# Ledger of designs, part 134: miniprotein binders against a7ua95r516to809

Target 1, 294 residues: a7ua95r516to809
Amino acid sequence: ASLSLLSISDLVPDLQFIFFWMSNAIEILYFIQQKSPAYMQTIELMDDKAGSKESLLSATISANEEAMTILEEVIMYTFQQCVYYITKTLYVVLPGLLDCNPFGTEPSSEQCRRAAGVCVCAVCVMPEAVRRVVSVFQTTSDLLQQYQVHSEIQSQMFAYLFFFTNVSLFNQLIDKGPARGWFQRSRVLQIQASVKILLDWAKGAGHNHLAQKFFAKFCSTVTILASPPQQLSQMSWKALCAEHPSLKPVQLHRILTQYQLMAELGPLPIWQPSSEDEAYIYRTVDLLESFENH

## First folded at step 8 (miniprotein)

Design ja34
Fold by ESMFold2-Fast, scan of step 8:
Structure ja34 (fold): chain B 294 residues (1-294), chain A 86 residues (1-86)
Amino acid sequence: as target 1 above (294 residues)
Amino acid sequence: SDEAERMAEDARRMIEEAQRLAEQGNHEEAIRLLLEAAEIAARSGDPYLIARVALTAIVIALQTGDEDVIRRAEEVLRRAKELMRS
């Protein structure tokens, strides 16, 4: 079966195959790390009879190097294959996150409660688009647990998946947002609620630290777009840059320009960049994020 | 000892031959040789040799599209892991 199928469920058998071999390679790495020091020590403690000890040490070092080379290749290959197919599936389902409504029911007085000091007057249901994204992450988590993959590798995989998700969502919002109406306030609030569902899943799965680190750019963007006009107008350009260090100057400038248009602000907002900063913005042309930069 | 050193050399050559057979598409003979190499590698006391048997089986499984070859490579891996635990 083709690994290019759109449903994560359709990929599970092929992913199980790759995860199985990856987990076994990692287990072999652990075995070598555990046994190698003791074995090397037994050789070092041998008497130097006729120079055979040096030959054995040399042979053993070569054997270790050969095993580690194969391990590195196998683990890297299988890890990259898993990431490739999982991110290929994510790429297809992620745009739906920007174009769905998690406020699926009319709010009632019973459903309105204060959350973090703010009154929330809507029941958020997990939209199908959000459920598809969560299913990809949950299936990945389930496979890592099923094959008992070491926690360090699990963290590396989710770090990359969150990195990929952040870049994909940010690029789509910046590039296609104006044409698709995603910058309208009602849409921004829907996007913010959908992202919160995704971040809450990550927290529940034990990946809160990774989510905070790797979703910073997209979260900053959504936070700015959802901010009240009075709050943003009180901040200088320097203050906004300091508050959102994950955003490049050209990215922040584009976001603020779009916000100004959306919020129907009066003449000249106070967050205009200085002449020096403005020159830098126009000199820099990397508006969209690269999947190749870490 | 001299016997352990001879067993280590035998296992190493068998693993290298299995890799060559697999590259030539003779997966059946490669797997048969790996199962034999596993027993000798375990008796040599060299942890890198039994690890190499297991790794060679993984490589064969990843390179082949043949379900029968994959099943048999999994058998080699299972046996190597049993020996690694003893």
Scores: ipSAE 0.661, ipTM 0.907, lowest interface PAE 0.9, mean pLDDT 81
Fold by OpenDDE base, second read of step 9:
Structure ja34 (fold): chain B 294 residues (1-294), chain A 86 residues (1-86)
Amino acid sequence: as target 1 above (294 residues)
Amino acid sequence: SDEAERMAEDARRMIEEAQRLAEQGNHEEAIRLLLEAAEIAARSGDPYLIARVALTAIVIALQTGDEDVIRRAEEVLRRAKELMRS
């Protein structure tokens, strides 16, 4: 199937299978961890019949270590498969978020139209492009809850998905933004509003801290670009660095340079990088974010 | 007890045989053996043996493309979890 046709709904059966086994593997792992100390104590309290106790203890320890290792591998494998499928779906829908106009009257989603009434749920009132992204996260959340996946694994899943989303959106904005007109103030305000809807969803879903942490770079970029020229032109390089610590010097420099071009501002001495940062602003290798460092 | 120890040894051997069968691609026979092993493992009083039954069922379910084997693996898993909670 072409990547363009892949919806999260199409992946639900596969994800259900993976989440089922992942959840059960975690449950078994937890069971072993909880029961192991008591069982070991029971063996230790047994009468030592000619070294049988030591042999049994050793065999039990070895079997436990092996079981734990295999369970960890299963959990890791299933986790990676989930991430792989979900991120593929995100890859398809995320570009639409940057082109979305949340202030436009988009027709209600077809799914909500099939319900006999105007659904006024938060998802139904979302722009279609935002709704598609939120639907991926919501489906993931629903599946994690349905299969009662351990909260730590849920947090790790969302951390990675938010990381991926931030990297994807940031890189697209930096790389394609000038050519696509996404650095225009009106477009930036649309992007800002769309991202706010996503962040509001994350907050409602209990992932506010993770969202704030992992979207920081993209949000900082959007905040700078959304700033009025009159306000931003009064901020020094040092002040901008301090206010937006998630941005590398090369990234901030690129954003400001593109902002100057878009706003038709002449060279602003106040935005000149410090002598310390001057060496870093030309490190183009650090301009785009990597997916590998998570 | 001597009986519990014998049951534990039997369960270990059954699990090991199921693992070998699974490695050979005989997932159906492996799962059948695991169903029997689950009860013996539970009676042995060794929590690791019942966990190994469940684990082996998970591994088989992830490796097989046969829906009937997957369903039976789920049954083994369900039964194992019931026995873990008892």
Scores: ipSAE 0.475, ipTM 0.827, lowest interface PAE 1.1, mean pLDDT 89

Design ja35
Fold by ESMFold2-Fast, scan of step 8:
Structure ja35 (fold): chain B 294 residues (1-294), chain A 86 residues (1-86)
Amino acid sequence: as target 1 above (294 residues)
Amino acid sequence: SDEAERMAEDARRMIEEAQRLAEQGNHEEAIRLLLEAAEIAARSGDPYLIAKVALTAIVIALKTGDEDVIRRAEEVLRRAKELMRS
């Protein structure tokens, strides 16, 4: 009943069950790919009795198509179930990342010593809120490895998890940030440090390319907000759009407006939208991101 | 060859009947037929038939909430995989 019961460790038995069946479906796929050519060759070498050879060849092609259809459905279903359980857990732990202070957490000498060559030790030294998020990713990685899931499917899994995390964090920051004080410079720097821990984990796990691609919007947002006033006040609207292409005009406008308020800056002509973008800075329907995009 | 063809046809019919029984909730009889179909599929020499037995077991396991049915579907899968290696 407590929030701790929503941890990823509580879902491990259910996830193990789903990964088990996904892994077995993939193994059957490889079996078919391995045995199909040899079987087709035996049909080609067979004596043709009353059209039997041609009929059997046609039936075999149909059987292969049917097997591939069922395999695709099973693998997709089990993949979607894993994503559902993992993202449900992730959604609960992600808000904590925006409120934690990673600068207040220091690893002990023993933890630092064990971290040399051991990735699991790095997870232990993170702030608790960040550790919960990393534990979701690490447990997913461990299960994919345990059940020998192909690297391509593993990449698809983390692509979606990073996409989900990016959308969730961006939406929470933009929607709740003003009321929560998250746009204050000290809080933005804490958020930036926490996000770096997640990105460092992704790099260590071999997913740096996916993290760069799917965290682009949230990373752009935090990068702008963490910029010193002296630097950011010298960047034009057009330069910011060019450097942060993932941000929509309404999103960039909202970010800059909050920055002006927190830094106590007056109106800056350099940050006025281009005439092309002026019509789009008030499109509130485009402010928050959708979870339903790939 | 004619005997192998007949075994393949028998295995196909048994798998189809097992799928029908599973859809109607008769999982116990479906599993029994799949175990028998696995042996006949292996003897037919058709790799798609043994694969179909294994896939049918996976589908039954994923659609059911019954631990006994899941355990028996896993037995079918384990047997089918043994036959795939032979």
Scores: ipSAE 0.511, ipTM 0.849, lowest interface PAE 1.6, mean pLDDT 83

Design ja36
Fold by ESMFold2-Fast, scan of step 8:
Structure ja36 (fold): chain B 294 residues (1-294), chain A 86 residues (1-86)
Amino acid sequence: as target 1 above (294 residues)
Amino acid sequence: SDEAERMAEDARRMIEEAQRLAEQGNHEEAIRLLLEAAEIAARSGDPYLIAKVALTAIVIALELGDEDVIRRAEEVLRRAKELMRS
């Protein structure tokens, strides 16, 4: 009964395999870190001919370097594989988050008559599209806990997943938003509510700091677009730049232009870039964020 | 001790032979040899040798999609970790 053809549950066995080997490599790393100093000291305290002791110390240093190199390679490889499969799944499900309604869809007159008293839902519900995204994050968290992966690696994993999600959502909104109607205020409020569900999940999972850091660009974008016209029109360009430092001038200018169109604030620009920012906007042609060089 | 030194050298040779066998595609024999090497490595008192047995098993498992070889590599890893805790 999967309505979606692509599910994180399809990848769980593969991810379990990768997390298992990654966890074991990390455990070996800790074993070496724990045992190495005592073993080196044992060699140093040996009463032997200078050549034999020196050779054993040299061999041990070489063995440590070899082990650390293999461990680093294995841990990085398994980490990258997990990230690859998880982000590939996220890439497929994330666009749905921009096109769902957590406030519920208006039912037909027939449905309203059948379900008198329950037809209108003003309460936020987790849409299927949001549930799919949350499921990816929850499954990742469950696997990290199941294999007792060190908290530092868990933090690095969610840092990257939040970074990826932020870039993907921002790029989708900026690139496809006008054609999809996503800049309409009613749609932006739905997007804001959906993003809040993701952020609430992250807070509940203990990742609030990472979510605040890595979702900053997309959150700034949605916050601006969801602002009441009366409130936003009172802010200067300089004030908006200061309030939203995660946005590049060219990105902020595009967002404000879309806001002005959707809010019907008239044909004259309200938000004037400074001469310095205007030169930067003119020079910079790329609006979209890169998934590389983060 | 001379006995521990001899065991260390034996374990080192067995691990090197297991790695060579794995590179040649003889994973079954490589894993069998690693299980034997684990016991000797543990008795040598050299933590790097038992770690190398475990790491070799992990590399074999990650390189191969053969479920039987992977299960046997898990067996090597389980035994090596057991010896690490003793």
Scores: ipSAE 0.679, ipTM 0.913, lowest interface PAE 0.9, mean pLDDT 83

Design ja37
Fold by OpenDDE base, second read of step 9:
Structure ja37 (fold): chain B 294 residues (1-294), chain A 86 residues (1-86)
Amino acid sequence: as target 1 above (294 residues)
Amino acid sequence: SDEAERMAEDARRMIEEAQRLAEQGNHEEAIRLLLEAAEIAARSGDPYLIAKVALTAIVIALQTGDEDVIRRAEEVIRRAKELMRS
């Protein structure tokens, strides 16, 4: 099937299977961890029939280590598979977020129309492009809850998904933004509003801290681009670096250069990088974010 | 107790046999044996044995393409989890 046709709903059966095993493996792992000390103590308290106690203890330790190793491998594998499938769906829907006009009257989703008339839930009033992204995260959340996956694993899952989303959106905006007009103020404001809807959802879902952390780079970029020229032109390079620490010097320089071109601003000495940063602004290898650093 | 130790040994042997059966591709018989082993493992008082039953069922379910075997493996896991909580 063409990647373009893959929806999160199509992957739900496969994801359900993976989440089932992941949850079970975690529960078993936790059970072993919780019961192991008490059981070992019980063995230690047994009457020492010549050598049998030590042998049993050794066998138990070995069995525990083996079981733990296998369970960890299953958890890691299932986690990676979940991430792989979910990120594929995100890859398809994320570009639509940058082109979305959240201020337009888009018709409510067909799914909400079928059930009970005009649904005014927060998801139903979302622009379609935003709703598609939120649907991926919501489906993931629902599955994690359905299978009662441990909270730490849930947090790691969302951390990675937000990381992936940030990298994807940031790289697309930096690379394709000028050509697609996403650096235009009106378009930036649309992007800002769309991202706000996503962040509001994340907040409502209990992932506010993770969302703020992992979307920082994209949000900083959008914030700079959304700033009025009169305001941004008064901010020095040093002030912008301090306000947006998630941006590398090369990234900030690129954003400001493109902003300057779009706003038809002349050279601004106040935006000149410091002598310390001057060597870094030409490191184009650091311009785009990598997916490998997570 | 001597009885618990015997039950633990029986459960270990049953799990090992289930693993051998699974390696041979006889997943259905392996799962049947694991269902029996789960009860014995729970009665033995050894938490690792019941966990090993569940783990073995997971491995079998991941290796098999048979939906009925997968369903039965899920039953083993469910039962094992029930026994772990008891």
Scores: ipSAE 0.310, ipTM 0.756, lowest interface PAE 1.6, mean pLDDT 88
Fold by ESMFold2-Fast, scan of step 8:
Formats: C-alpha cells, structure tokens, sequence
Structure ja37 (fold): chain B 294 residues (1-294), chain A 86 residues (1-86)
C-alpha cells in the first residue's frame, strides 16, 4: 500500500518519530539562544593574551553559524516530512467534503442512536467525510502539543495545511464542479456548512486567524456561488473584485462564467460585461500578467 | 580558562571522530564517543559543544533505519538535554 493512501492513524508512529526529533532540534535552538549571549560576553570580557581572544571569538562565531545551519536543515527536513505525510492524507479525504450533507443526520450505529438521549452525539450530525478531515487536523494538533513544538512552528504548520486545503478544494470545485453538480446552490450551501465545521474546529484549536486568512479564496468562491443571481447582477465588476480580494479578477470571471453555465435554470446573462466592465477586466488582466512576468 | 580550552578542543575532536565512525557504520563506537564528549563539553563551559553532540545524535537518528541505532541516539539526546538543563 502507498503511504499517500494510508489513514492518518496509520501514520501516527512515523509522525511521532519525526515530531520527536523536530522537538529535540527546537530545544537545542532555545538552548543556544539562551546560553550564547552569556558565553559571548565572557569572551568579550577576556584579557587579550597574545591574540587568543580574537581566535576564540572567531571560532565561537563559526560554531554558532555551523549549529544554526544544521538546525535549519534538521527543522526544515522534519517539517517537510510531516507536511508531506499529512497533506498526502488530506488530499485523499478532501474531495469527500464537497459531496457530503451536514444538514442531514448521517446513519449512525444502533448503539450511538440509543445514547443520543443521554449524550448529544456529534458524529451523528458531522458527516464522515468532514470527520476524516477534522481527524487529520486534530491528530496534527495533538502531536505538536505532545512534543511541545514551539507555537510559531505550530502556526506555520497549520498555515500550510490550511493553504493546501484551500487550494485543493478550490481547484477541485472549479475543475470538477460542473460534472459533479457542485455549482447548484443547494449543494454549495452544503459545502459552505461543511467548511464552517472546519473553520469552527480551527477557532476552537486557537487557529482562527490562520483559517480566516488561508481559507479566504475558497470561502469567497462558495459565498459567490451561494449568492442569489439577482444580488450578483446588482454589483459592478469593481465592487465584486473589492468584495472578494482573495480572488484574482481572472479567477472571479471564470467562477461567474462557469456558474452561469451550470445554473439549473440555464445560462443567465447577468454576468456578461458591459463595455465599461470589459475595459476594467482587460486592464486588470494586463496588470496581473505584468506582475507575474516581473 | 586554559584547562577549559583544552577540554573544549578534546570534545571537538571526539565529536568529529564520532561523526566519522557513524559514516562508516560503526554506530556503537560513535554513540560511546558522543556520550563521553557530552560530559567533557559540559565541563568546558562551551554550550555549542553540547549542542553539537545533540545535533550529531539527531542527524544519525534521521539518517538510519536501524531501530537499535535510533534507540542509542535517544540515549545521547536524553543525556545532552540533562546537561543543557543543569
């Protein structure tokens, strides 16, 4: 079996190994940061005897540079390995989020159903597909906390995981949406509700700011698709771009065009640009091209 | 100070020798030298030498697939962390 197809629970021993050594490297970084200033001060206060102070200072600077280089390589290697395994697992479970219905109660075992009167069973409300994604994030959070990984590295990890999730969901929605029926308003509302479960998890885990930042593109996309056509037709192109700054103008135009084509009532003319809107779109695309080339 | 400088130089040589032994697959002798180097590094007062012992153990653990070598590297990191806290 390919490691990219394994459940997150199957990867826990490998992730524990990687997080263990990452946490050790981080502790060494803190040790150097704490001890280095005092040690350097000791050297600076030494009597200069036959130039030995200059040699020791030079050696100490070299030792610091060597240690920082190795620490950077170890931390980067372990971080990349964790990201690799976690995102491979996410990639497999994320498409399910676009197909599930959080407004309906998923089938539960007879045992879970009997317990519902005594204890509210979240698993009966949370779709299995959403639960699998949340499980990946929760396992990651648990491991980072278990090995006491510095909060800045935890933030970088979740920034990357949210960025990856956002891009993966956005690309899948745009590329496969028409064939899968995901552009229907009722389906978009289900997707929006499922994403809210992920955002609520992130808020509870202390990552609300990162989730708001890195899910912006996908959230803007589902907000547009969930919007009544009448509301969208009342907005100028400039106003639409201002409302959704996380979407590049060309991405926004593609979304509106595809939504118009996929609408259940057939093509809607409300998103065809006026002469003024067309000029605005062309100017924006030119600026984007120029920026990307240089 | 001269005694501390001598101990620091001894620790550096031992760490370098341990790295060479690990590259040659002699992990048992490499670990023995790293544990000995850690004690000398601590007595030298040079924090970078304790860090170098610990970093060498981490690199060995990450590069090997051998569970016995990993376990021995864990012994080195445990001792190095004790010395860092003292």
Amino acid sequence: as target 1 above (294 residues)
Amino acid sequence: SDEAERMAEDARRMIEEAQRLAEQGNHEEAIRLLLEAAEIAARSGDPYLIAKVALTAIVIALQTGDEDVIRRAEEVIRRAKELMRS
Scores: ipSAE 0.572, ipTM 0.874, lowest interface PAE 1.3, mean pLDDT 79

Design ja38
Fold by ESMFold2-Fast, scan of step 8:
Structure ja38 (fold): chain B 294 residues (1-294), chain A 86 residues (1-86)
Amino acid sequence: as target 1 above (294 residues)
Amino acid sequence: SDEAERMAEDARRMIEEAQRLAEQGNHEEAIRLLLEAAEIAARSGDPYLIAKVALTAIVIALQTGDEDVIRRAEEVMRRAKELMRS
């Protein structure tokens, strides 16, 4: 009987193990792509008087289809498992970039330290929280290099990891930020510095184009929130939309509303949405980003 | 040649039997048979047979939690890769 990949859903993820088998599967794919044309040519040049040539060609085509099907399933499964394991780790460490929580509800001892009964998160959270996120990306890069995973697969993996990081940080900031004070200028500037470190790491690792693409939404949000009041109040709605095309109208409106509240601005020069965008401001289903890569 | 064609048939039968053994939970016997199949597959000159040995080893490794089976699947993969490069 045929083997099924359905049962492998029960496996406990092990990053090194999964990277190893993914690398091997990709190598088999390239071996088939390299050898198939020459082998098919060999069959085509054999004795064609008997039906043996057509029988072998048919069998070879069938073997290729079967191998490609299993190979694609193995590569997809191992890729998804790597992504799952890595994003599970990222999910734990990413909130540290936004808040160290001064009230003693601590995500980890590394993010918050107690001294004389007081949390010193603000002093030590930024280097530690950023270090933890960078460590996840660096470990991923090291494993991809160690197992000689093809550069195309490496790019796809980091595209998804950056996408996940962007969505996670954006959603947390927009959804939880108002209640947690994350829109305070001092916190926004800390977040901006952390983002710069992440982007610099990505550039050094050869993923600058992916980071620019997939961090655009969160970077736009932080840039707006870090803007001086005198500069931001002189920009029209259309100018802001043009400078931040990654933001949906409802998202931009929410960000500007929070900026107004945190900056304690009086009656505002209005960031009034265009008539074309006004209807979309009330689409609350579009406020938060989906974690599914579209 | 006639000999190469016979080797290809032998390799195909051995791989199919290894897959059947693996599906029935007899991973140890499946792996032993795959190592033998790899040598015959290489001598057949059919690259799909070498690939099939390697793919079967990967599937067995991914389906099992047994460290001994995984280690032996790695041996099959190492040998298949050597044969793929020659």
Scores: ipSAE 0.555, ipTM 0.863, lowest interface PAE 1.4, mean pLDDT 79
Fold by OpenDDE base, second read of step 9:
Structure ja38 (fold): chain B 294 residues (1-294), chain A 86 residues (1-86)
Amino acid sequence: as target 1 above (294 residues)
Amino acid sequence: SDEAERMAEDARRMIEEAQRLAEQGNHEEAIRLLLEAAEIAARSGDPYLIAKVALTAIVIALQTGDEDVIRRAEEVMRRAKELMRS
């Protein structure tokens, strides 16, 4: 199937399978960890028939270690499979977020129309492009809850998904933004509003801290680009670095350069990088974010 | 007790045989054996044996392409979890 046609709904059966076994593997792992000390104590309290106790204890420890190792591998494997499928769907829908006009009257989704009239839920009033992204996260959340996946694994899942989303959106904005007009103030404000809807959803879903942490780079970029020229032109390079610590010098320099071009501003000495940062602003290899650092 | 120890040994042998069957691709017979082993394992009082039943069911489910075997593996898992809570 063409990646372009892949929806999160199409992957639900596969994800359900993976989440079922992932959740159960975690539960079994936890069970072994909890019961192991008590069981070992029981063995230790048994009458020492010459050498049998030590042998049984050794065999039990070895069996436990093996089981734990296999369970950890299963958990890692299933986690990676989930991430793989979910990120594929995100890859398809995320570009639409940058082109979205959240201030337009887009018709309500067909799914909400079929049930009980005009649904005014927060998801139904979302622009379609935002709703598609939120639907991926919501479906993931619903499945994690349905299968009662351990909270730590849920947090790790969302951390990675937010990381992936941030990297994807940031790289697209930096690389394609100038050519697609996403650095235009009106477009930036649309992007800012769309991202706010996503962040509001994340907050409502209990992932506010993770969202703020992992979207920091993209949010900083959008915040700078959304700033009025009169305000931004008064901020020094050092002040901007301090306010947006998630941005590397090369990234900040690129953003400011593109902003300057878009706003038709002359050279601004106040935005000149420090002598310390001057060597770093030309490191184009650091311009785009990597997916491998997570 | 001597009975619990015998049950533990029987369950262990059954699980090992199920693992060998699974490695050979005979997932259906492996699952049948695991269902029997689960009950014996639970009665033995050894928590590792019931966990090993569950683990073996996980491995089978992830290796098989047969939907009926997967469903039965899920049954083994459910039963194992019930027995773990008892």
Scores: ipSAE 0.621, ipTM 0.886, lowest interface PAE 0.8, mean pLDDT 90

Design ja39
Fold by ESMFold2-Fast, scan of step 8:
Structure ja39 (fold): chain B 294 residues (1-294), chain A 86 residues (1-86)
Amino acid sequence: as target 1 above (294 residues)
Amino acid sequence: SDEAERMAEDARRMIEEAQRLAEQGNHEEAIRLLLEAAEIAARSGDPYLIAKVALTAIVIALQTGDEDVIRRAEEVFRRAKELMRS
C-alpha cells in the first residue's frame, strides 16, 4: 500500500470504530459510578457474620478496582488513538494556514456569511487551507456527537487539539518565519484573519473558553506583530510582559526583534529586557514550545 | 439471598473461563459464555459482574481483527447494556 498521508475522510471509518468503543467504555464508567455507592451501602448494612460480610466487601472492593483499572486503560487507549489520528491529520494541514490569504481580491465580497453558527459581514473569504483545518475540527465534533461522548471528554479532546494547534503554529512561525517572510506586516495581518476564522468556529461550536485558553500564546504573538508601530513603541518591556504572560522572555524578545527589524525602527532595540529576564534571552531550549507542557 | 450469591459465583466463573478462551483464540466459545454470563450476572444483582461482561466484550473487540468476532462482541455489549438499563 502507499505511504501517502491520509485525509480526515479516509480515517473516518477507523475513528468511528474507536469512538464507538470509547463511548461504550464511558457508559460502563457511568453505570459503575451510579450503582457502586448503593451496592457498597447494601453490603455495609448486612447483618451476617463478620467473616461472610468482610469476604463480600473485600471481593467488591477488588471488583471495583479491577473494573476501574480496565476502564481507565480502555478509555485512555481509545482517547490516545483518536488524538493520534486527528493530530497527524492536523500536522499536515496546519502549515497552509500561515501561507494563505483570506482577503478577497474583489471588495464586493461584503455579504454576511455564517461560520460555525456565527453570522458576520466580512470581506474575507475562507481559504482552502483554513477550510481543511476547520474540517478536521468539525469532523471530530460530529463524531463526538454521533456517539454521544460525555461533554467532559469532548472538552478534554478539544483542549488538546487546540493546544496542539497553538504549539504547531507558534513553533512554525518562530522557527521558519524569518526565512518565509511571515513576520512582514501584510503576512501577519493575513495570519491574524485566518486565526480569527478558527476562533470563530470554536466559539460557534461551544468551545470559546478552551480556544481563548489554549490559543493564548499564538494569539499574543500575532497581536504584537500586527500592532501599529506607534502603539507598540509606547509600551515598555515590563508592560509587554504583563500584557502577554503566555510568552516566555526569550519568545517575547525574539518577536520584538523581528518586529523592530521589519518596521525599521532603528538599529538598537527600543525594548530593554529586565535584568532577571536578560539571563533567559540566550537560552535556545526555551524558544520553541513543547508538546508536553499541558 | 443465598441464590443471588450462587448466581454471582456462577457468573464470575463463566467470565473467567470466557477470558481464558479468548486468550487462547477461541472467541466463539468465549462470546457464547459471555452471553450466558450476562443473564446470570443480572439476576445476581451485582453491577460489577454486568460491567465485567461488557468490558470483556470491549477488550475482545479491540484485540481482534476478525469482523465476525467484532460483530459478536458487539452483540454481547448490546445485551449487557440492556441489562444495565433494566
Scores: ipSAE 0.265, ipTM 0.725, lowest interface PAE 2.5, mean pLDDT 80

